Miniprotein binders against q56419. Designs and how they scored, part 82

Target 1, 326 residues: q56419
Amino acid sequence: MEGRTLEEVQEEVFKRHGVLVPKKELEDLAKALEEAGLLLTEKVEARLKEEEEKLKRERPMRLAGLSYPEGEREARAFLEAFRASYPGEGEEARVLLMPHLEPSRVPEVYGAALAALEKTPPPERIYLVGVAHRPLKEKAAALPVPFQTPFGPALPDLPALQALDALLPFELFNTPLAFREEHSLELPLFFLKGRFPEARVLPLLVARRSPELGEALKVVLRDFPGLLVLAVDLSHVGPRFGDTPLTRTLAEEARRRDLGFLERLAEGEPEAALAFLGANPTRIDGVEVVASLLPLLRERKGKVLAHRLDLEAPTLSAVGAGTLVL

## First folded at step 7 (miniprotein)

Design k63
Fold by ESMFold2-Fast, scan of step 7:
Structure k63 (fold): chain B 326 residues (1-326), chain A 104 residues (1-104)
Amino acid sequence: as target 1 above (326 residues)
Amino acid sequence: SPIEEAKRLIEEAIRLAQEGREEEALEKLKEAIKILIENGASPEEVAEIAFRAAMELVRRGAPPELILRLVKEVARAAEEAGASPETVQKIAIEAYDRFREEVG
């Protein structure tokens, strides 16, 4: 364990899982983890090579049976239940911002996204831009393979992906393994495929701001028109994210920052949205995506359909989620 | 009164937990919280009641991890009863702070 005290580990387990672990058991666990680390290097490397080879062919479901139902009929009912959770009507979207956190935590927010998709003409393709939760070799990446869903595979738009790759100063298909466990793509894709079964997808991940990605996408969208989806979560506050336990003041700050960010995007002022956040003290993960896609967001007005700051009571933490149509 | 109804359900929850019927105990506690919220109880009153029930269960040998399940279920019950997100957050924060002080 990298210099963490046993007391810090015990506190972390208590905050995340609500379990008080005796010091001796934590010491035994630390010893077991050190021993496992020595044995796992070769086995992990072999398994990662196998997973990388599989990802050249397809991207399998990882959250089926956990975040959404595996069977098509059950998945359809699940999706319709989320739509029913939002009492409003949607608006047509050319750009949709939606969350990627666990759907059951913010059903009305996903319902708002579904309402917008119902009012949107079926696109030939979807540019699905998520946030990398694993390091990428470059600022952004894509995986040009079918992504499995309960509604059938979401097929890649290979001509559009190749056009995008040709315009970038880096190799677009640079980190296949980053897509193995990536909920920022898998969870929005479940809803998008359910509503637009014929649409092809460009699955894109942003790790760091890439202005060149936004400029390239602006060019590609002229030849390959489609729906742009920013799959991003908003504020991340509380002990799970390095803060002290959530207070009313911190929660109010998070809501203020989330809504101020979204409203400025809705006014077609993405630079103003970024400036409003400053150093991003509540850790809105959409910042790097918005900063990368500035050319696609400027002067495009729209509407915030929903927003929630979802409390995670066991960890005294919260994550913001919103639906914005542009 | 709503407070009297909640007290009765909490006492029932404690008895069920002592019988090893933890899921039934949680359901009774959730019923108590919904009654309190529907009748205008403050977040602090709800948090205090949930905390007292949780600590009594711990003192009687219930596992400590049950406390966070109680905080989670109290928050859900308040939400289902129509409490605002602000009220739900305040209940959860206050209940957990009291638990942390007692355990620490």
Scores: ipSAE 0.000, ipTM 0.142, lowest interface PAE 15.3, mean pLDDT 81

Design k64
Fold by ESMFold2-Fast, scan of step 7:
Structure k64 (fold): chain B 326 residues (1-326), chain A 104 residues (1-104)
Amino acid sequence: as target 1 above (326 residues)
Amino acid sequence: SPIEEAKRLIEEAIRLAQEGREEEALEKLKEAIKILIENGASPEEVAEIAFRAAMELVRRGAPPELILRLVKEVARAAEEAGASPETVQKIAIEAYDRWREEVG
């Protein structure tokens, strides 16, 4: 009834149903709707508070049975099938860039990431940096609890997370609810936990560029060495993402932009990679992650192992995905 | 007077730490740091105070988690006193680096 008077509501009811509703009944209805709105808000707030309290203990699987199998044996077979989808050998990674979109859409790209993990010595901890798909109270956040997987819980590296928190100008553990439904962490973690079951994790989300995060991580990594994983997708093109319908030409342009971005990162030139996107505009997921982690990416050379632009024919849209080792 | 008050609070923090009263020592140090920042202390001066407090707590057997919390509380006190995010992070990093080099 916002923007409508009681007289207008009464008139509309009369016109449609031939009934003249007494003004007192309309006033009582308006009051009931207002009270229902408050009750709905209170129920939502209570539910969110309950979910937040649960997240203080653990982060449950949300995509098990949907994006990957629930059972350990089935999950292992699933993971090995992805590895088999990539015909090449990996390279050792100190930094790994991998996708976080639905794995079945780009199996060889996840397979390339698995190949790189096979060549990488098991790390004591993994710094897993994803993209926030829900608002954060700060530019970045972490959740210091076990993350459930079919391979057992991925345990948090509490000393390293506390060291990181101490070096940041904001509270690192600022938005637990943002982690409840977050595929940019859950999907890469499935593959990482499958390959490195003993590694502890630092699950990190970036919402906006935070140079402070990159500077703090550089300091923490000296004392708590580990594998840095950037879980980011590349080009998002087509109507599903607010662009024009995908053509062969636009798809080729997206592939060139993705590869140009990745190749500049592989040369240890992350500022050049970001500048390249500015000169050749595209909607790449993970720009804010790369911009936040500049101190960790500079002067670090590597190799692009895989790239694919996955087409959604029904929506004439596409998402790019790649695997880069540094 | 504010600088004299900060010195008094630092001396009290050291005494409390020597008595094994780590939480009270942290609170006094936090108060001293706010006064120093409000009166123009440099990030380096604040980091040095935080480092000295951390070393005294270690000598008293404080757990590493308490030392990291000290770094965070010092940075938070600076932020509450109006320091920029860049200054707050510089204080935290310098205090952590000094801690790491000395204690390992």
Scores: ipSAE 0.263, ipTM 0.686, lowest interface PAE 5.0, mean pLDDT 84

Design k65
Fold by ESMFold2-Fast, scan of step 7:
Parts: C-alpha cells; structure tokens; sequence
Structure k65 (fold): chain B 326 residues (1-326), chain A 104 residues (1-104)
C-alpha cells in the first residue's frame, strides 16, 4: 500500500472485493495501518526497487513449469497437443481475441487461436493487449524489454513502442512492477511466440478504459502494421467472483452473454457489444480492453471460432473463454 | 520582453540542432517553452510555437529518431500550459503527422 495513491488503493479493493470504499474511509484505514506498523518497510521498498531495476533489462518467465513446460521440446509438444484439441480450421486474423486463463482449462479455445495463427501470415510485430491484475499508475502501461519464453526471448518493438508513447497524454512505461507477475500477457505470449518466433512484441496492459490508447494505436498501426491480439477472458460467475453459486440457468445465461458480446464484435459493432453487456449485467474481463480499442474494432468483420464456459466445481464458479478473429 | 527571450532561445535551439548538438537544442527549446508559460501564453499559443520550432529543426536536418522526442516536447508544452489530456493527444497526433510528412 505504501507509495500508492488512495485512488489506486480504492481500485485494488474494488477489483478484489467488488466494493467501492470512500476516500475518507481509506484515509482512516491508512492511518490505522501506519500505527500498527503494517505498511511496507524500507527493506521491502529496497527489494521492490531492485526488482523494478531488473525489469528494465528483461522480463523473466513466472509460469514455466506450472502453466506450460520450461523446456523448448516439451513446449512445442504442448502447443501441438493444444492445436490437436480443436478439430476445426482457422481463419486469417488481423485482430485476434484469445483468452488468458489457465490453458489446460480450455484447450480447444487455445487450439482455435493456434488454428487462426496457422492461417495468418507471420507479422513483423504483435500488439499484445492484456488486462492489468495489479494497479497501474495510469490507465494503461507497457514494458519495453525482452520477455523470456521457452522458445527464446520475445523482443520488444522499440520504435513502435516509442511512437505509441509519444502519442499518449501519459507516460506509457509507467509501472514496470505490474508486469512482474502478469498472466494475461505471459500465457498468450507463450502461444504467439511458439507460432511466430521472429515477431517483435508490444506488451500492453489496460487497467481502466483508455480511449486515448485506441486513438494512439490507430495511428501507430498505420505506420507499424502488425497483428493486434486482445488477451481477455469473458464471463466471471459464481461465489469465487462475488456472485451466487452457479446453476444450469446461470451457466446458460453466461454462455449467451459471452456469445452475444463476441458476435457483435464479429459484426464490427464494438459499441453494440458493450451496450449488450450493459443490458445484461455481469462481469466480463475484456470490457475495459474493448472500450479502449474501439477505433481498431469498428467495421471489422470476422468470426467466432470457439467458446467455452470453464466450470470450477469446488467453488461452483465459471470463467468464459473464446477465440474471435477479425 | 519574455516573448523576445523565448524567440532568441528557439533560434539558438535551431542552430544547435544544425550543429548536431541535439540534447542542447532540446534544453533550449524547453527553456523557451517555460518562459512562454510563465508569461501567460495559452496552451494553443505554446503548442503552435513549440510545433513550429520542432518543424524547423526537422527541416534543418534533425535525425528521424528525434521526431518522437519533438512530438513529446510539443505535447508537454500544451500540457504544462493547461491543456486537457484530450487536447494534448490531438496536438501530439497532429505534430507526429506533420513532422513525418516533412521527412518525406
């Protein structure tokens, strides 16, 4: 909590518990925590500063050996198994929407993404847009360093990142520590790097809707063409996410909500996709990303390749995942 | 006058850039912008002056990699003079497009 604004603390509480806490109550809480000695110590702050400095050079793998194999040979076999889990053919993508939840939970959805990448010519660069699971100093951020993968480092596209930074009303490279543990980038990147080993990457995180990011990206993509990847999960339902326990009816509603959202995006109508969710209230992880990237999604038609609702039996909860090509 | 002092600094920035002294040129440009803001120039006036200085630096042979830094300086000038984030971004995009066209 130390060194964060009260607004950032308020956002973290909302993300974790779905509750908005008034600023005065957060101020009173901060005072109580300071008196209790629970705030960060100088030693912890020094360690965080050291980790931040290391992130200026490279971003190491965090999920190797957990979510995907660490060795290159095993990693390639893993990709082939996921591709094999999807019986359909892909479509060429200029824009790819894919999930970032644990791959083993929805192998056919990742398999559909791999099928689309097979039909897509190798891009010079990938604009990889994930969701921030930790607070950012600004609405969006990027980390301009090599990201390690089992297939070798994914190199940053420094000229394109610098162009993007110049066109934003905030500093793009604003929260390096938010990238230290970020599965919404690491998991899609594993699949993207395995398919396109030569492509450079723009690793981008969205914490809150940033229309200015979409406006800047529209300009940058014109001069630096590449594949745009939205790494987002869909419906989050059940007690794990602060909702009622999952029933057959609620699961069917979540599936219809996810598909209604994706089909409207596939028609090139992202505002209609967002409005559809407003009329059918639930949590979808990708809302802030789609709202930020409107200029890049309008009038771009495509196809939903796969959708699944992953059931988490122990918590009676579920997360939706889909693959969409535009 | 403050405006005459800012003009003098801009002219010096252009000369320094032509001599290949890019960091010194940017420092003189920042100094000029600060003077204009301190003397009540509007965001639009500051942005226009910064943009014209950046354009002249590009025309006088500033390297292409300097263009993004110049765009940031034009946008920063508008921001420091009180422009909204939306206006800052519009100014940055316009500066980028115009400076890119001058390079060819």
Amino acid sequence: as target 1 above (326 residues)
Amino acid sequence: SPIEEAKRLIEEAIRLAQEGREEEALEKLKEAIKILIENGASPEEVAEIAFRAAMELVRRGAPPELILRLVKEVARAAEEAGASPETVQKIAIEAYDRLREEVG
Scores: ipSAE 0.495, ipTM 0.802, lowest interface PAE 2.8, mean pLDDT 86

Design k66
Fold by ESMFold2-Fast, scan of step 7:
Structure k66 (fold): chain B 326 residues (1-326), chain A 104 residues (1-104)
Amino acid sequence: as target 1 above (326 residues)
Amino acid sequence: SPIEEAKRLIEEAIRLAQEGREEEALEKLKEAIKILIENGASPEEVAEIAFRAAMELVRRGAPPELILRLVKEVARAAEEAGASPETVQKIAIEAYDRYREEVG
């Protein structure tokens, strides 16, 4: 209700419907709406508090039966089908960039990630860094509970998470509700848990660039070595993302932008990758994650294994996805 | 003076820690850290104090979890005293690094 008085509302109703609503009736309506709003707020607050309490114990699957099979045997067959979608051998990863887009849209890209995991020695822990799709109280957050998967629960690495929290200038375990429905963690975790069933996980979300997260992670990874996974999608183009409808030229620009970004990361030049994006207008959701993790990405050379721009014809939109090993 | 009060609180925290009164020791340490930061102590000076407190806990057989809690509580005290996020993190990382260098 920015900028509207009761008098302005009364005048608008008169202009639109030719009826002058008495001020008392508008006041009574406003009070009734406020009272209803307070009741709705109380119910919402109670529900959110209940959900927060549940998240102190575990994070349940939300996409089982939708994005991946619920049963373990079916889930393993599903995962192997994605591996088969990529004809290459993969490369060992110390850092893996993979998508969090719906897997069935970009099977070869997830297959490339699986190929890299096959060449990677089983890590004791995985630092899984996704993108927050809901507001966080801080720039980044983690949830220190078991995450359910069809392959069993992915257990949190509590000592490493506590070390990370201690080295951050904010509370790491903020905003548990942001994890209730978060595909940027759940979808990559399905693949990671399927390949490394015994690895502990640090489930991390980045909402805004947090250089302090990268500085803390550099220290934590020294004492708690593991696989760093950046679960990010690339270009977001078209009306679904607030842009102009997709054309052949814009699709070519998005592919060039994605590959230029990934190739600069593969050269161990994350600042150059960010600068490259700044010179071009296409949005990439991995920007905030890469900008947060600069100390972990510098001087690490690697290889782009796969890239695809997934076209969404009904909305004239597209999302880029890639697999990069460092 | 505020600095003299901070020194007194640190001495009291050491005494309480030696007596096994760890929670009271931590509260006195946090009060001292807040005073020091409000009066212009460097991040290096605060990190040194946190490191020394960590080493006292190590000497008494404390597990790593308590050391990490100490580092976090010192960082919170610095934040409450108005230290920037950059200063808060510098204190925590420097204290932790010195602790790790000493214990291996």
Scores: ipSAE 0.722, ipTM 0.899, lowest interface PAE 1.5, mean pLDDT 88

Design k67
Fold by ESMFold2-Fast, scan of step 7:
Structure k67 (fold): chain B 326 residues (1-326), chain A 104 residues (1-104)
Amino acid sequence: as target 1 above (326 residues)
Amino acid sequence: SPIEEAKRLIEEAIRLAQEGREEEALEKLKEAIKILIENGASPEEVAEIAFRAAMELVRRGAPPELILRLVKEVARAAEEAGASPETVQKIAIEAYDRMREEVG
């Protein structure tokens, strides 16, 4: 009835069924619908407040039993199987770019990340930067609580998080509910915690380009050295993402764009990587993360260890994933 | 003068902090910073004032968490006074760096 008067509704019912519904009955119905809406809104708000309060204590697993095993023993075997999927050797990373796509779709790419972590000395802390899949109040956010994993809780690095917050022109600890279901943090964290069980974490989400985040992180990393992880997927192509149906030619273009982007990052030229995407348009969910972290990526050379464009034939769509060490 | 008013507010903030009235001290410090920014104080000048206030708190045995909070409150005051996000961040980084150098 939104956009219709009660009189118009009454007239239409009379025309169709020859029954004159009293205006009072229509008013009573409208009031009942409004009252039901108010009650639903109140219940939703109460539920969200309760969930937000729980997130102040810990972040529980959401994808255990779905994307990875719930039990520790099974989780260890799962991790080992992914490492075995990559036949190459890793390289030491100070910066690691890895995917957050469903791991079973790109096992060799996650295996390459594991290989790099095996060559990397255990860090005291991991700066885990993911992509917000839900709106944030600010350009970026963090949740300073333990994140549960099958390998035990990943503990927050509170001193480093507080130093980061102090250096930002906005409240870093905003939008806790955005972390309730966030696979761009949960899936990479599973692999990172399995390899570095003692490392503390800074779980960070980027929603929009935040140059101030990169500048603050450069200062914090000087005083709190650690492994920087960019948990980003690459090209998103096809109807599932509001794009044209995937053809062999478009898939080849997506692979070339992904690799061109990664290779420019590997040369320590993140501005060139972003410009390359601007000149060769594609959807990469990591653009905002890379644009935010420019000061940390400049003049740092490395190597692309793996890349795959995962084809979803039934939907004529694909998602790119890669592993890059810097 | 506005500068003289800011100096008075800083002296009052230090006095309040010495009395254990840290929330009121932070409010007075924020007022002083807003006046300074509105009257063209450089990020370096604001950072120096924040540094001196932080050092006074350190001498009183304030925990590191309160020092980090002071940096955040200084940055917030500059933002409320209309400073650009770039200026706000520069003030915070300068203040943090000075404190880190002094306290090790």
Scores: ipSAE 0.392, ipTM 0.770, lowest interface PAE 3.6, mean pLDDT 87

Design k68
Fold by ESMFold2-Fast, scan of step 7:
Structure k68 (fold): chain B 326 residues (1-326), chain A 104 residues (1-104)
Amino acid sequence: as target 1 above (326 residues)
Amino acid sequence: SPIEEAKRLIEEAIRLAQEGREEEALEKLKEAIKILIENGASPEEVAEIAFRAAMELVRRGAPPELILRLVKEVARAAEEAGASPETVQKIAIEAYDRAREEVG
């Protein structure tokens, strides 16, 4: 474990547990983590390098048989069932915001995304932007390999990825291991590949605000036009996320926060959407993604197709999910 | 009865670890810790149980990285059970420090 500052460890703990750890306890934790790093044997290091080498060839399915069916026919029926769960019709999307939480929890929200994709002409490529759930060496990363799905491999758009890499002040392909287990890409990709089997993909992860990414993407999209997908969840409320147990008032506040955020994005006012969240930006999964992509979201009007605050009763917690077309 | 259920889950986790089923063992440990916290176990008591489970996993050939993973899973289970942010932090730090010190 190299390069972690006390500030970075404190930020990780705050993001994960919703509170700041006292300095002494954080120093003790940092020391313990460094000591644990020294326990990485040469054999463990070799296994990590082997796993990283495997990711240079392909990204295998991790959630097949768990979050979606492994077989192609069963996967197609599953996708059709999600579309059927949304009673509305879609709108054409140039930018699509959709969730990445467990699909079975919010089928009508994924159904709304499918409705939008049904109205959208097949893109040559999809810019799929998810949230990093593992640390990245840089603020953002991509993995330029085929991603396996039940509908066949989603092939990388290598020319567009290389054009993007050339415009960034950092190496785009900087953390392959972060992609080994990443549901913010895998779950939306299942739906996108099912609808657009011929589209190539740029799988992108954002860990921290990267204005450079948004600026570079605006340039690349001009030469390599495609569908931009923001795969983000909304409010995270309750004890599971460092908050008090969910009450009717807190649930209503979370719904108002989510809808206020989405409606401001739909008006083409992403800075106003971020400002609306006030002092609680870390409680919405997609804040860093939206903040990175400001140049692509400004003055682009659209429509909120669906929103749900999904209750996790055993933990008295909830996660917001929505579908927005721009 | 909740304490007895937690003990059964810990025994099942140890059995799964003996069979080389470390991922399933960690899931059973998470369930046990959640039950204990929901029923008023102190951070110190939860840390001690997590430490003993980590020691057993290491003794049966699990890699040292499982100590860190167990700490993360215990913290997550504590959050899910409604533990305060201060309790979650204390469980994570104390469980890791104790397990690391004892295992070497």
Scores: ipSAE 0.000, ipTM 0.151, lowest interface PAE 16.2, mean pLDDT 78

Design k69
Fold by ESMFold2-Fast, scan of step 7:
Structure k69 (fold): chain B 326 residues (1-326), chain A 104 residues (1-104)
Amino acid sequence: as target 1 above (326 residues)
Amino acid sequence: SPIEEAKRLIEEAIRLAQEGREEEALEKLKEAIKILIENGASPEEVAEIAFRAAMELVRRGAPPELILRLVKEVARAAEEAGASPETVQKIAIEAYDRIKEEVG
């Protein structure tokens, strides 16, 4: 790939990976699905009710054997391999920003997060803030149950979750089903639990900016100190995300956007970081998380440990990922 | 056992997909689905596998056309293994309903 232009890559990819399914066939399939949908409505609703009931007890692994190993021994080796993929040393974190995309796509970025965790004293609890990929009834939600991992269950910090709930103008435990299939929590949690097996967790999802969440968390963190983790991905560019195919210029713009955002956060200027993204904040899925957590990010200086723009060649799309310690 | 062989094929399909070998990954997945159907897997169980594979593709930023093709090919593999047309349709619908609920 040394010296190849992105345009050459684009031409080769389009020859191999044109339209994968004909439009007429997609339309015929969609129509068939729609016509049969009525017959499955009651069954789907019954299944969702059963899954909601199960989530009152525990949150099972969904990505074990897919994104990370099922067995504890294999999972430990997997963590060490990711750490080894990052050649630098970490720094102690009070706040850690890390990605939630498929770890194998950006091993050095997860390795940088692991390096930071090595330098961080074991926290009593972790405030794990991810991005909702399903609708929430409120702007944010939490699920107060054990989350299963290959390293054993990550236990909820019930007193801290209850304190948070009491301070919010809405019910925190409002959408259990949103947590059934949620990689923005499960993937970072795998790494966090592997490094801090005794830490309790507050699994939080943000769908829309919630300044009241940040204000409440500032109060709760004073009485229940712990590690704050923002599990967010950065730029999303290309046809997968409604744009034209990735070009060298668009890739450079995405890298500058990601790094400008992260460096402003590292300077303790989260409002400046949001302003830097301008009128196109939807291209970074962490915007709503950062906007919600402003009181926790102001005047906290730190360091960007890693950044990668991961190219997905078949779609000529890319997702940015970074590790930031504050 | 046949079920352990199907699991092995699914794990291999994930590894191949991670290497960018999409067509080989899809063939291994289809082989696993055929084994599962031949051994009495329910439409719901097959739809679950299709959903998990689709979420892997979503995490990788795959376009909707590729996700739709995945579900279609899984359903076709079930048909080739002797599933009824009603079962094939049910697999596709269950998988798409879950994908739609997850991504909105």
Scores: ipSAE 0.000, ipTM 0.215, lowest interface PAE 12.5, mean pLDDT 81

Design k7
Fold by ESMFold2-Fast, scan of step 7:
Structure k7 (fold): chain B 326 residues (1-326), chain A 104 residues (1-104)
Amino acid sequence: as target 1 above (326 residues)
Amino acid sequence: SPIEEAKRLIEEAIRLAQEGREEEALEKLKEAIKILIENGASPEEVAEIAFRAAMELVRRGAPLELILRLVKEVARAAEEAGASPETVQKIAIEAYDRIREEVG
């Protein structure tokens, strides 16, 4: 386990705080720490090992006070404000696709997800599938510990997680540190726990398409029924994502690809959704999750409740977000 | 022969499970599965063996956790013996399905 790359640090700071730290400033900081003898020292390694051990017991909040309020009362008011931002009615969900983008950037999209949850009977468990923003030792991973939220800890469904692990050709609990700072789980979980405080959770990360995950989940969901949540963002366009600066043409292309993808999923045709994107030129991160979960998405018809393309002015970039009920 | 050795290990694993010696039973079972995979056993044959071992544990009141661990350890033994990921998962799912049908 090496230290984070400069690009990974820059990306994480931008995602968490909405600020792009110039590469030169990160390089200068890295040099200062290296000169002080702190980079990759035994002290840093010991702290990472200790953090990994702590993650075997619980996953603490990282975004409380930043992306959502720390206190329960304030958190509930915050959640209800998001619901109020969406004027429509929800639909009952057996499968919910929702974003993991910073909620304040797409409040009506999160509001649509909340509307769907209002129409959904409380599940005994939630299969929360996010996207790994750090490398995993395997194609997918889970962390079988309580995840702290302002609404209390979201408890793991240990029997269902163990059943899932037993049906996979790899160790499911394989990269605890990848869960230390993972907004694709933490941000959706805030909303899910606020609406379903009694539900247990299976917190899952996908790094690369894993058809074996979908096959195992099909079996586990039959015996341990629950709500399946795909916590994914859609198009990623602009220089931050290795693309040209955002233009109206690129923005329209991103919207067209996002909506075409979601509409085909809503028709119960996940293979058609993947084929529609082809080479995925606008970098919809949901493709790896959808490709992993094909047997859970086929023949489930539903409705796209909301879609937005969030403009990141500082980077001339944009990220798509949507809510889909199946 | 290797097949006769695997048979002996399976019989020993079943006996250990009947005696409540779950950890020793799992070790013998894993050893037998490795030999079987190395000698061309089908996923269905391996799943049947896992199912029979699991039923002995169920008869002794073993919790679901131990039964699921047995399925995982059998699949891991097949992987260690060179089975493909597809074969490993097939063994696990077939063993799990047979156990589920028997115990509900």
Scores: ipSAE 0.774, ipTM 0.923, lowest interface PAE 1.2, mean pLDDT 89

